VH-VL binders against Putative glutamine--fructose-6-phosphate aminotransferase [isomerizing]. Designs and how they scored, part 3

Target 1, 262 residues: Putative glutamine--fructose-6-phosphate aminotransferase [isomerizing], of Saccharomyces cerevisiae (a2p2r3)
Amino acid sequence: MCGIFGYCNFLIEKTRGEIIDTLIEGLQALEYKEYDSSGISIQGDELESLNIYKQTGKISSLKEEIDLYNLNKNLPFISHCGIAHTRRATHGGLRRANCHPHNSDPSNEFVVVHNGVITNFANLKALLMAKGYVFKSDTDTECIPKLYKHIYDTSIELGYNLDFHVLTNLVLKELEGSYGLLCTSSHFPDEVVAARKGSPLVIGVKGKTDMDVNFVEVEYLDQEEDYLKLNTQTKSSGNVLAAAPVKYNTCLRKSPPFVHNT

## First folded at step 4 (VH-VL; framework fv_becotatug)

Design C18 (from B04 with heavy chain S105Q)
Fold by ESMFold2-Fast, scan of step 4:
Formats: sequence, C-alpha cells, structure tokens
Structure C18 (fold): chain C 262 residues (1-262), chain A 124 residues (1-124), chain B 107 residues (1-107)
Amino acid sequence: as target 1 above (262 residues)
Amino acid sequence: QVQLQESGPGLVKPSETLSLTCTVSGGSISSYYVHWVRQAPGKGLEWLGVIYYSGSTDYNTPFTSRLTISVDTSKNQFSLKLSSVTAADTAVYYCAREYWVATGQGTYIYFDYWGQGTLVTVSS
Amino acid sequence: EIVLTQSPDFQSVTPKEKVTITCRASQSIGSSIHWYQQKPDQSPKLLIKYASQSFSGIPSRFSGSGSGTDFTLTINSLEAEDAATYYCHQSSSLPLTFGQGTKLEIK
C-alpha cells in the first residue's frame, strides 16, 4: 500500500539538500516501485516554520516540483525532522490537493502523513467544519492535523502548555480505525511524533558512530477521561511509537510486520 | 433510500461508441465517487474507472484511450462512453457507489451500493 | 497491477456445512480487501469490508479475516440462499482488481 517515511537529525548537522535527498531516497527504497503521488514536509526559511511540497505522478515529479522553488540547499540544520509520503491512489491521479502531507491551516502549524483508514472521519470532519475549518481534499487524513490544531488551541485557551506527545495522545483518543501516522509542528520544533493503531511502523536510530539501526520501544499510558488533566509522563505505546526530540539521527518508515527480539 | 440505475442501448455496432448513464436517486451526488464495473457473460468482474465528486477521473489501463466518464449534476446522472467497441466489449455494465464521506479514506474504497446492471451486446 | 487469486474456483456444498474461501494477493495490501456476493442475474452485494468488518445487515454467519497477502471469507453454517459466486476486491492501489470468483452450489 502507501509508504510513509521520516528522517530526523538531532545534534548532527545536515544541509537542507541532504535532508531532501534522504527523504526522497527513503521513499524510493520502499517496496512499492510505482507511485502516483508523493510529498514531503521540511522546515522553511523562517525559524520553526514548516513547508509542504507534494505532487502527482512519479517521485521524480516531486523532485522537479521542489527544484522550482529554488531552495537554499546549503542551509544547515543541527536539528531537523522531516516527513514524507508516497501512494498509488484512486483520487484523480492529477489531484495535488489529495496528496500527503496534509496541514491544519495555511501556516502549517501541524503537518501529517498518514496510512490507513480513519473510520470516524465523517463525524470529525463535520465537527471541525462547524468550528470553521476549511477542508481542501477528499481524504480522511486532513481531519488529523485539523484535530491537532483544535485540541492545541483549546488547551492553550485553558492555560495548558502540553508536550507534543501528550497532545498526540489526546488526538489519538478521538481517532477510530486502523492507521499509522507521522506528525510535525511549528509549535514543537525538532520533534516528530509517530503513532499507530493496528499498522506496523518501524523506528530506526543511528548514532554519531554510524551504528546499525537500533529499535526503540515505547509504552502507551492510560489516558484520563478528563483531557484537561495533564499527563506529565513521557511514556507512550500502542497508538504512539515514539516522541521527539531524538538524540540521534532517526529514520522512520512503514514496514512489513516487525517483531522486536530481546 | 439511495438507488443507482444504469440505462442505455442494449445493442451497439462494432466500431461505434457505447454510451450509458447511471441515474442516482435518494441522495446528494456531491458526496459520491461512482465506479463503473463490467462483467462479460460467464466471466468475473472488471473495474473500468471512477469519477470523483470533483469531476476528476481515473481509468483502468486497457481503457485509458477509449473511456470517458462524466457527471451531470443537474440530472443526477453519471455517464460512461466507450469508443471503438468490439465483440470483446459485450458485457453487463454496472455503476457502483463509493460514499466517500462514509468510507473515510478516499484512497481506500468499497462499493456499498450497485446498480442492477445493463447488458450491452456488441454485434453487427 | 495487483492480482487476486481465489480458491476454490467451485465448490458443491450441503446446507449447514462450514465453507472457507481464500483470496491471495500478489503483493501486500494490508487490510484493503472486500468481499462481495453475486447471485445469478443480480448485482454484487457487499458482505465484508476491510478484511473483517461486516457490512450493515449482513448475517452473522459471514465473517472475514486475514492481512497482508492472505485473506479468508468464512460462512459458518451454509444456508440454501448462499448459493452464489463470491468475489474478493482490493482497494490498496490502482487499478482496482477483483479475484476470479468462487462459485458455491447447493446439493
């Protein structure tokens, strides 16, 4: 099916060009050889800003699209988290709006790539539209970043300063179905959240010494019904696989079923 | 209750264009993706293509050059045109609905309602 | 394209028998498999969506399972009205494809 891929460097300097190349190579390395849409999200020129680049067609079409923006590929990042997606899809073949990543708003405060099905999408979309959110695509994925934004804004209005992983657990509580996702946010620079329910997702960690891929396990904590009560613990499992910032270079991808052997 | 019904000529001559319509009743067509599927006598199901509520289309590879699917929102009708027909195009043609608001993904589908099908024979 | 291969092609069955139909995909499709029932001179009818989810109004004797490349439709206790051809359908990627069908006849 679809591919999702993320790449983070933390305390290991990489240029924008290196980051883009790594994301593109990650998508090309996935099992599906023919894609009809792809996209990436990376940090923009302004501090904590996020940009989205996506295009229909083969991955080469996305690379051509990115080249049109004349980005400074030599811009260095000591920490950066990028996410990527590729899919063979039913939506028009030419419908850029239906490609991942999807965003919460024009400022890209939350950006998501997703694989799987959100079975309560219709209900969430209706609720979010009633609150003023404008949907641009035919995909269920678009409700996810908009739900992040709604919960985030509500929490801020109530005086809370949530950690990204706590915010994600609140979002996941509202989602039904079987899915895997990666989320980045301008509010949580240098962080990426990976989450899944019923779908495999593999997280690899690569240290400064170029060690082989290390797998990290994360535990899911019980969520209180009253989401206004802050969960200050950092552990997450089940619907959440990892939270950043990551102390090492990290490669994230959807993989065939994986078994952790200790 | 939502219903889909195919209509069109039962007989088409070789080399001519096959034209079918699918009429939807009992719901807003703006929420539908409509697929066309055919079945040759005694054979299995073959997907032909889809039209999204936006008017965008995707076609199965063998039909890309011959197939056009369109929508007329004023009549609640979806249309299929297949050009340059041959005897191999003899089949029962179905329209089927993907109610994308209910199904969620947009890139994952199942066909919750089907028309009754219309037999098209290509013969001189 | 993703090829779906069903087994068996044909089976003659007695009422109350348990029937198992399999569908194998040429590549991994997660849970993006759906099952349809088609009776003679009728349109297909959705039974199971996303491998294991029963569609509204479908009798509980029908169930689905599987993930990745191997999927199964089970009829726990066959009724006479279940004489039909059954098709699997994948929605993982374009073009959408169907299995060749499994025909069940009642003795």
Scores: ipSAE 0.000, ipTM 0.405, lowest interface PAE 16.8, mean pLDDT 75

Design C19 (from B04 with heavy chain S105E)
Fold by ESMFold2-Fast, scan of step 4:
Structure C19 (fold): chain C 262 residues (1-262), chain A 124 residues (1-124), chain B 107 residues (1-107)
Amino acid sequence: as target 1 above (262 residues)
Amino acid sequence: QVQLQESGPGLVKPSETLSLTCTVSGGSISSYYVHWVRQAPGKGLEWLGVIYYSGSTDYNTPFTSRLTISVDTSKNQFSLKLSSVTAADTAVYYCAREYWVATGEGTYIYFDYWGQGTLVTVSS
Amino acid sequence: EIVLTQSPDFQSVTPKEKVTITCRASQSIGSSIHWYQQKPDQSPKLLIKYASQSFSGIPSRFSGSGSGTDFTLTINSLEAEDAATYYCHQSSSLPLTFGQGTKLEIK
């Protein structure tokens, strides 16, 4: 029913305009069904901040909405992870608030796009509302970024600093149903998480001009973990989308290169 | 600090539902998960399932259709219901705690505290 | 599911001897293995977590080692109070599983 898309660049400079264009083009390529809303999330002007742009209607309406913000499209990023989504309104009605991405809070500490069904979302919503979270949409998706923030804040309060992959595993334990999701966070600026349960999710890797993977090394971090680590300190550089089926989650991250000027 | 205590009937008839309660004291319910583990007389340990902070659950495959674990957060009580019991379900049933942020690794972790166990005999 | 196989199933040992219990996983589990001691008519007690980390209050004679698929629990100088059944437990993936147990009897 819905389409999700993510785009990351590592060790290859892209401008904000190029990143937005790539996300929009990715959404256009995913149009198998009629859709009536779309959205994207990208890095904001402040370091480690995230912005959300979403609108009802076709992708052209989203483009018009983005243009109203008069963004600096020439701002360069050597590393950036963005996420995108298209939706057909069947449950929550056709309203901007029901479009993806959804956020955890006004500061966009966690931002999520999702497809599929979260079967226990009503229970999660009740729990999170009891903890003071304010829900703005009628969608099941909104419980996900708010759950991320609740678990993250609790871990920090207890003295633990969790990796994004670890935090995601804790979130997945609380989610029931069949789904796929992408998550970005201001706390993890060089990372995007792709996770799924029951639903298939696939990531592609594009290298330079020929779709090769020679610009990155893709590896499983642990035989018991179903996530991939991308080594971005290779001699090559390029666009990154891991070309592998996802079982539980996939955390795409950049290891900053060591620069030695002799 | 933390104590877990199982309670429930010691005898259940075949085909009926086994119902047990685990009461937890000395800890915040939002800081741990509760697992159920059983042990048939003279046999090893068998994991049954877990309940997470939100009330979400995971069950061991053979029990998916018969097992229900639930939580009452106001009482710090966790319940296990196992339907359609047979003699093969005769066992000591334990509840055990997993502290979900204890290691920071986000994977399933060790059981740091266990209840005393309660023997359930399935017999007519 | 991940199958854990312990060796030996049973061992009769003399006090002060060094005892080694092995746990083998059917696939790699990193260091996600934990060891429990269970005395007759008592609940299991955590000894070692994450292959080699001693739990609070556990005597120093107990130690764990290993990674991947092969793990060991060592009791360097067996005491009479160590007569018990020992279980390994993996926490790498669902369903969680235990080894079949190793029973230690003191002569």
Scores: ipSAE 0.012, ipTM 0.545, lowest interface PAE 8.6, mean pLDDT 78

Design C20 (from B04 with heavy chain S105T)
Fold by ESMFold2-Fast, scan of step 4:
Structure C20 (fold): chain C 262 residues (1-262), chain A 124 residues (1-124), chain B 107 residues (1-107)
Amino acid sequence: as target 1 above (262 residues)
Amino acid sequence: QVQLQESGPGLVKPSETLSLTCTVSGGSISSYYVHWVRQAPGKGLEWLGVIYYSGSTDYNTPFTSRLTISVDTSKNQFSLKLSSVTAADTAVYYCAREYWVATGTGTYIYFDYWGQGTLVTVSS
Amino acid sequence: EIVLTQSPDFQSVTPKEKVTITCRASQSIGSSIHWYQQKPDQSPKLLIKYASQSFSGIPSRFSGSGSGTDFTLTINSLEAEDAATYYCHQSSSLPLTFGQGTKLEIK
């Protein structure tokens, strides 16, 4: 079993410390049974850069690891999307490299957290390795961010500029099995993609003046994997939460209120 | 230049399995998807299915229970197997390459290169 | 499935004549229509993609237009080598479908 959590602020200033604390608290709130590892991804010191922090053991071990980096916790972000994960070892061993988030490359161009099983991952991994991608973990999840990068790079070579939403559609076409995932990218700052197939995923949104989080349901598309693009640049100011708790199943039936009408 | 070439038997008996191979040269299969399309004598084009570079497949509804498309990336080869054939399966079979590109709100598909086609006759 | 209906089924035309082939979709497909030319005993060749975009190397006499459900392929000055069957193809949803074809014969 795994826990997935995401947190975005948009036009509501938050410090790096506040963002980290929110992600850690979110993971702790998803605690149904003790987990074997956890991790988070947040923006780094440079614009559009992404950093990954992950550790084996309890969520408290991750907090201790983050503290060792002496980050500027007072650095403010008017808009930011962070993702987080906690995992039990059901595929692969207890190694730091097997913790989520997973990345596409050393520059963290695409970063993913995931729960579920990608049943065709062996084929995807073989194809990506033939293209020069280096895998560092034993997890099926690592093929996802590398697939994002391969498809992104190929689209650029062919002269196309893809929206994050559209890029995700292409990635999801290649995946088989069940999943709930969140993805962030240095190429798509202030955006996070949430996608699911067979696994529950809950997204919460609240406005600037709201004290409570409104959990929203995402409508299923005919013959498509469910997914949702969270675009903070085109929405009203607010906070966004996304969570996939280990105990609860959620039915996704209605579009979030922050989705732009067209 | 990218080239696609189909190969397989010219004659298959009713109730047997039709097996075809498409060999791709001059291009990278990881950047494109491969479709199978057939054309009965004197008739129009009929889409059979597609294989994505990951190995995932989608099939046209009438063929879902009889059709298998697979890929061997080390040889740049795609295969099509159609079981329980009848005279209605007599056709020229083409493999075709798709540029995968997404515009608007979804993925738009067109076939830029086609194989020359291979005629398969189903007869006893 | 989305059904594509072409008209005419057959047309005999004189060189340098302007030819119009139509394709009607059973439901709206935006601009997700592509046109192919097939000469006898040859594979299809892409002419127009996304309703109106010419594929590389295609003569300027070929053009496409339309959106939603009604699409048109135009050959503004027919040449002898244009004798072929023309097919429209939709990529809006699976299963992918083709029109029944329009055969052009030169007088």
Scores: ipSAE 0.000, ipTM 0.433, lowest interface PAE 15.5, mean pLDDT 77

Design C22 (from B04 with heavy chain S105Y)
Fold by ESMFold2-Fast, scan of step 4:
Structure C22 (fold): chain C 262 residues (1-262), chain A 124 residues (1-124), chain B 107 residues (1-107)
Amino acid sequence: as target 1 above (262 residues)
Amino acid sequence: QVQLQESGPGLVKPSETLSLTCTVSGGSISSYYVHWVRQAPGKGLEWLGVIYYSGSTDYNTPFTSRLTISVDTSKNQFSLKLSSVTAADTAVYYCAREYWVATGYGTYIYFDYWGQGTLVTVSS
Amino acid sequence: EIVLTQSPDFQSVTPKEKVTITCRASQSIGSSIHWYQQKPDQSPKLLIKYASQSFSGIPSRFSGSGSGTDFTLTINSLEAEDAATYYCHQSSSLPLTFGQGTKLEIK
């Protein structure tokens, strides 16, 4: 069982410290007594770069780990998409390498957090290993960002320049099981994708005055699948929250995206 | 130019397994998805299923328990197996190509090239 | 499943006439409709993709229009070679579905 959380600011300035605090607060709202690891991904110091911070233990252990990096917490971002995860050990046991987020490659071209099970994981891993991808964890999640990169690279090689949501559709066609995921990419610095199949996922968009809300795009693939693409380069502005799992009847407009009573 | 060609037995007995092969030439097998579509005599087109890049498949609901689509990348061949056939499975079977590129407006795209089709008659 | 209903089922038409074939979807599918032509004993051939875009090499007399639930294939001046069955196909969601077909016969 896992929890996923994402936060984006759209043309509303936030400092790195505020972004980290929001992601950590989101994880705390998802925290269950048996969760034993957590992580986040945020923009690095260089343009379009992505960094991953993750640690075993309680969320406080992750916060301590992040503090060791002496990040410039006052660095402002006019637009930013961050993702976060908390996990109870399932695949591969309790190890730092098995914590989310997972990446596609050392340059973090694609970074994913995921909740649920990818039932064709073994076949995807075999395919990707045959293509030269090196797996560092025993989680099923790691195949997702590597599949993103493989499909992205292949599309570029074939002469196509795919939108992030189109790329995500291609990835989702290859994934079997019941899952929810968030993905960010250095190739799509002002976007985050959220997708689900058989698992609840709550996405909220909040404008500057709570009166100007804009959903950039939502696409349903199958009866049990959908995803959302958000583009921070639009003239519309806002904050986006996405989380899974959520309590029954949770609604951002009436109540917080999730109410955690455990 | 890319070409798809179906092959298999023209006659299959009731209760047996129908096995067809689609051979691809003139293009990379990794650049597209392959769909199977059938057409009973005098009837319309019916989508059976698709195989994706990873070898993952999706099948039309009536066929989920009887249908298997697979790929052999070493031979550039896609295979369709349909078990427990009856006279209702008599049809022309086509393989069709879906190229990897979506226009950003849809989840799936059109079938740009089709095989010539192979007639399968289910009869004793 | 998305059901596609074509009209008419059959039409016998005079050469050079303008023909309109309609396809109605049971729910909104945007522009994710494609049109195929099938001549007797031949495989289907793509004519129009995404409601209105002509596939390469297709004669200009064929055109498509529509969005949402209502789509139309138009042949603005029939030729003898256009005697065929025409199918609409939706690519919006699984399972992929086809209309029942419209058979055109030239007098």
Scores: ipSAE 0.151, ipTM 0.620, lowest interface PAE 5.3, mean pLDDT 79

Design C23 (from B04 with heavy chain G106S)
Fold by ESMFold2-Fast, scan of step 4:
Structure C23 (fold): chain C 262 residues (1-262), chain A 124 residues (1-124), chain B 107 residues (1-107)
Amino acid sequence: as target 1 above (262 residues)
Amino acid sequence: QVQLQESGPGLVKPSETLSLTCTVSGGSISSYYVHWVRQAPGKGLEWLGVIYYSGSTDYNTPFTSRLTISVDTSKNQFSLKLSSVTAADTAVYYCAREYWVATGSSTYIYFDYWGQGTLVTVSS
Amino acid sequence: EIVLTQSPDFQSVTPKEKVTITCRASQSIGSSIHWYQQKPDQSPKLLIKYASQSFSGIPSRFSGSGSGTDFTLTINSLEAEDAATYYCHQSSSLPLTFGQGTKLEIK
């Protein structure tokens, strides 16, 4: 069982500390029982860089780990997209390397959190390893950011410059099974991609003058794929929240709670 | 220059399995997808299915239970197998390349290179 | 599935005449129409992609237009080598589909 959460601010200044707290709060709201791992990805100190923080144990262990890095929590962001993940497993052997988010390469060019099962991951992994990609985990999820990187690099070599959602559509064609995923990229710093197949995903938007958050189901954008691009630069200032339910078709809750009925 | 060429038996008996190979030369197969299209004598073009980089496939509904498309990257070959053939399966079979092209907000699917086609007759 | 209907099915044309071939989709497909030329005993050849974009090396007498459900292939001044069957093809959704074809003969 896994939970995914994303948070974007649109032309409304938030500090790094506020962003981290929002992502962690989002993960805690998804928790019915104790989880055994969690992680987040946020913008780093350099422009267009992405950092990943992940840890085994309770969500509080992740917060303690992040605190050890002595990040500048007062650093402001007028626009920012962050993603988060929590996992519950019944078997032993859960390692930090198996926690989400997963990345494409050491530079974190593509970072993914994922809920679901990629049924053709063994074939994808074999093909990507033949192309020189090095896998560090036992998860099916790790093939996704590496597939993004492979398709992105191939497109650039062929002289094309793809929009993030177009790149995502190409990636989704290669995936079999069910999923809900969020992806961020250093190549697309103002964007987060949300996509689903057979798994519910809820997007919330909060305006500058509104106190309430309204959540909508991810809309079907293509006959065979469900896909949504979230851009933090809009005509109206606001906050964007994205959440996928954990087991039992429950969704993220905040105070006051917002819910998607099962 | 990329070339695609189909090969296989020209005659198949009813109820048997039709097996065709598409050989790619002049380029890496990892940068495109391969589709199979057929054309019955005097008739139009009919899409059969596609194979993606991962080995994943999509098939046209009438063929889902009978059709298998596969790839052998070591031989630079794509294969089509169609089981339980009848006289209605008599056609010229083409493999065709889909090259990813995208700009702005769109993905592009079109067939830029085609094999020469191979005629398969289903007859006793 | 999306059904593509071409008109006419057949046309006999004198050289230098302007020819118009129409393709109508059963539902809106934006600009996701492509046009192919097929001569006897040859494979199809791409002429126009995404309704109006000429493929490389295609003579300027060929042009395409349209959006939504109605699409047109135009040959402004027909040459003898243009005798062929022309097919429209949609890439908006799976399964991919083709029109029934338009056969052009030279008088």
Scores: ipSAE 0.000, ipTM 0.462, lowest interface PAE 13.1, mean pLDDT 77

Design C25 (from B04 with heavy chain G106T)
Fold by ESMFold2-Fast, scan of step 4:
Structure C25 (fold): chain C 262 residues (1-262), chain A 124 residues (1-124), chain B 107 residues (1-107)
Amino acid sequence: as target 1 above (262 residues)
Amino acid sequence: QVQLQESGPGLVKPSETLSLTCTVSGGSISSYYVHWVRQAPGKGLEWLGVIYYSGSTDYNTPFTSRLTISVDTSKNQFSLKLSSVTAADTAVYYCAREYWVATGSTTYIYFDYWGQGTLVTVSS
Amino acid sequence: EIVLTQSPDFQSVTPKEKVTITCRASQSIGSSIHWYQQKPDQSPKLLIKYASQSFSGIPSRFSGSGSGTDFTLTINSLEAEDAATYYCHQSSSLPLTFGQGTKLEIK
């Protein structure tokens, strides 16, 4: 069993500490079962850098691991997108390398959390390994950020600069099975992509004047839209929360969400 | 060196299923995506769908309920099946390669090689 | 779906003439436009990829330009063997689409 969670703040300043706390609280809220491993990805100290923190054991073990890094928890972000994951292993070993998030390369150019099964992962892994990608885990998830990196690098080499949502559609064409994922990238700061196949995705938006989170189903307007259309219960400019289970292609951006009446 | 060749019946009756194969020679099927494109006599090109090297497929919306693209790696063949055909399905059918396997870091997302095409006439 | 509109539909040209074919997309596609040449009773062949990049083995008289919604294929100093129908093709989004074609006849 896996759980995924994303959190973005847009034009509402949050400290690194507040962001970390929100991601961890989000994981705890997904279910009341004990977890065997968890992880998060957040922006690093350098502009456009991403850090990954993951640990086996209870969610509290992840927070203790993060605390050991002596991060500047007061560092402010006017806009930020973070992703989180928790896993309960029913069979198999607990290995830090198998925890989400997974990355494309040592520089964390693409970072993914995922639930579900990628049924063609063995074929994708073989092809990516033939192209020089090195896999560190036994999970099917790791092929996803590496596929992002390969398609991204190829598009740049061909002279084309892809939007994050277009890049994601190219990646999704290659994935078979039943899944939900969140992806962030150092190339697309302040953006997060949510994608799914089958199950509903729940996204919440919290405005500056709102104390509560409103959870809504999200519609991606089209390829040229720079924001999401959201239920009329939500407001533009605020905090955005996304929760598993998901099987939906949805893009969250640093631009404030658009209010949508359906 | 790599060649694609379409084959199948030149005549199909209305309401029946059109079945075509694309045979690949000189290369591995799993190294690229294969698209199907058709061209009605005297008309332009129309994209039908694609099968990726992973086996996943995407179809053009008018064909979603009628079209199936599949692969048989043991025969080095891609197949297209289009059900419930009418006279409007009379066309030359092409398979075309979208290069996916990188040379270095480069992969290709355009049609670099095409089969020679096979004419299918839908008539009673 | 993205609609590609070519101009002209047809042109009768003489050798050594400069020919310009345009392709307009109904929405922005960046540089994800490709150009194909199709001679009678033959399959299409790739000339230009990603708006301006020549495919291997294609004569230098063929060039492409444009970005966003407006694209151009230019044949500088037309040759007799260039009599064909030319198609633009977008790969920005599914479904993939082609222009209606531009037929060139050489006098």
Scores: ipSAE 0.000, ipTM 0.401, lowest interface PAE 16.1, mean pLDDT 75

Design C26 (from B04 with heavy chain S105D G106S)
Fold by ESMFold2-Fast, scan of step 4:
Structure C26 (fold): chain C 262 residues (1-262), chain A 124 residues (1-124), chain B 107 residues (1-107)
Amino acid sequence: as target 1 above (262 residues)
Amino acid sequence: QVQLQESGPGLVKPSETLSLTCTVSGGSISSYYVHWVRQAPGKGLEWLGVIYYSGSTDYNTPFTSRLTISVDTSKNQFSLKLSSVTAADTAVYYCAREYWVATGDSTYIYFDYWGQGTLVTVSS
Amino acid sequence: EIVLTQSPDFQSVTPKEKVTITCRASQSIGSSIHWYQQKPDQSPKLLIKYASQSFSGIPSRFSGSGSGTDFTLTINSLEAEDAATYYCHQSSSLPLTFGQGTKLEIK
């Protein structure tokens, strides 16, 4: 039913068209039944910029929506992280505003796809609205990227320069419920964070050749709450796939913090 | 300058609920986390739990079933409720502040300001 | 949970003496150890954060060192006002824990 998917390439050139196709194919592979909406987020034309495309209906409707933007599909990316989501509306409205991904602000500084339930979202929304954030959807998901933005801005104001993983730990402290999420940010252009609490999440790493073994850094907070980070300093050449809520541990684990597949 | 001050009853009967308040002055309570720490007479410090600026909480395992920490941002107050008290709960109770922005190697940090503490005796 | 063990439990010291207090963690905590001073009938006061960083306004005679599992707090030239109980505190993971305390009395 509902699903989240991420795709990253590192030091393996992919065109925008190839990246979009991979994200769409990933969503199609996750969804066995009909769905009510889908969306993706990918890098824009400017380095570190993020764009969001989302639409109600089947995945084919999202493809048609993306085509209307007449994007340069031949634009190459040697490194790129994209995220994607399919949703089946079971609560309230099937409005475009309720589709994932959700953003922190008009500049898309933080972009999130999410599956599951944030049980304290009403309290988080009230807090963030009091801080001046404007909510456009009825979905609990929207509080997540806005919480990222609030914590990030406050850290900058206080003189701190946080890694994406540290920022994510602070966000996870505030979230209650059972969920899986993927987050990308214009402030962390070659990184994606995958985090879970109670929901399954699958991470795969594949090299550019059949003989390659690529590793990703994984950090766990506790047994009920996990997150995964990929950072530019430690990345090897390769592709990374992340998916939830499907399977867990489809990769062979070397001792933590590394996970790989063949 | 930020100041924290605990208040509550000095005496609580066994099996009743202990209720304490921590009042913050000199700053916005939405800018940091508040922890509760207690100290039995002549003993060391024991961490009870924390409340984050969103109202989410984490509790030390022995207290999970009987401890509730809450916040009222309009009054700049944090509250601690501990149910089913026994003589073992006799202690000085402190509230202590933590910046919610991480520093150093950890997402949890030091306690830079503490309240003066309030003695709670559970008797007879 | 992470257990912190301090030594000594108690020490009677004279002014100008160099004093060292140790704190041992049951597992590696990196540098996520902090030291507090508690005088009789007062709340704890932060002295050293992240093993070796002095908190604002703390006298230079106080210093900290260590990493991983073994940490020390040193008072280089003890003053009478330093009579207190000293606690280490780890912030590496929940539940947060403290050492049992080291009490220093001035002769």
Scores: ipSAE 0.140, ipTM 0.619, lowest interface PAE 5.5, mean pLDDT 79

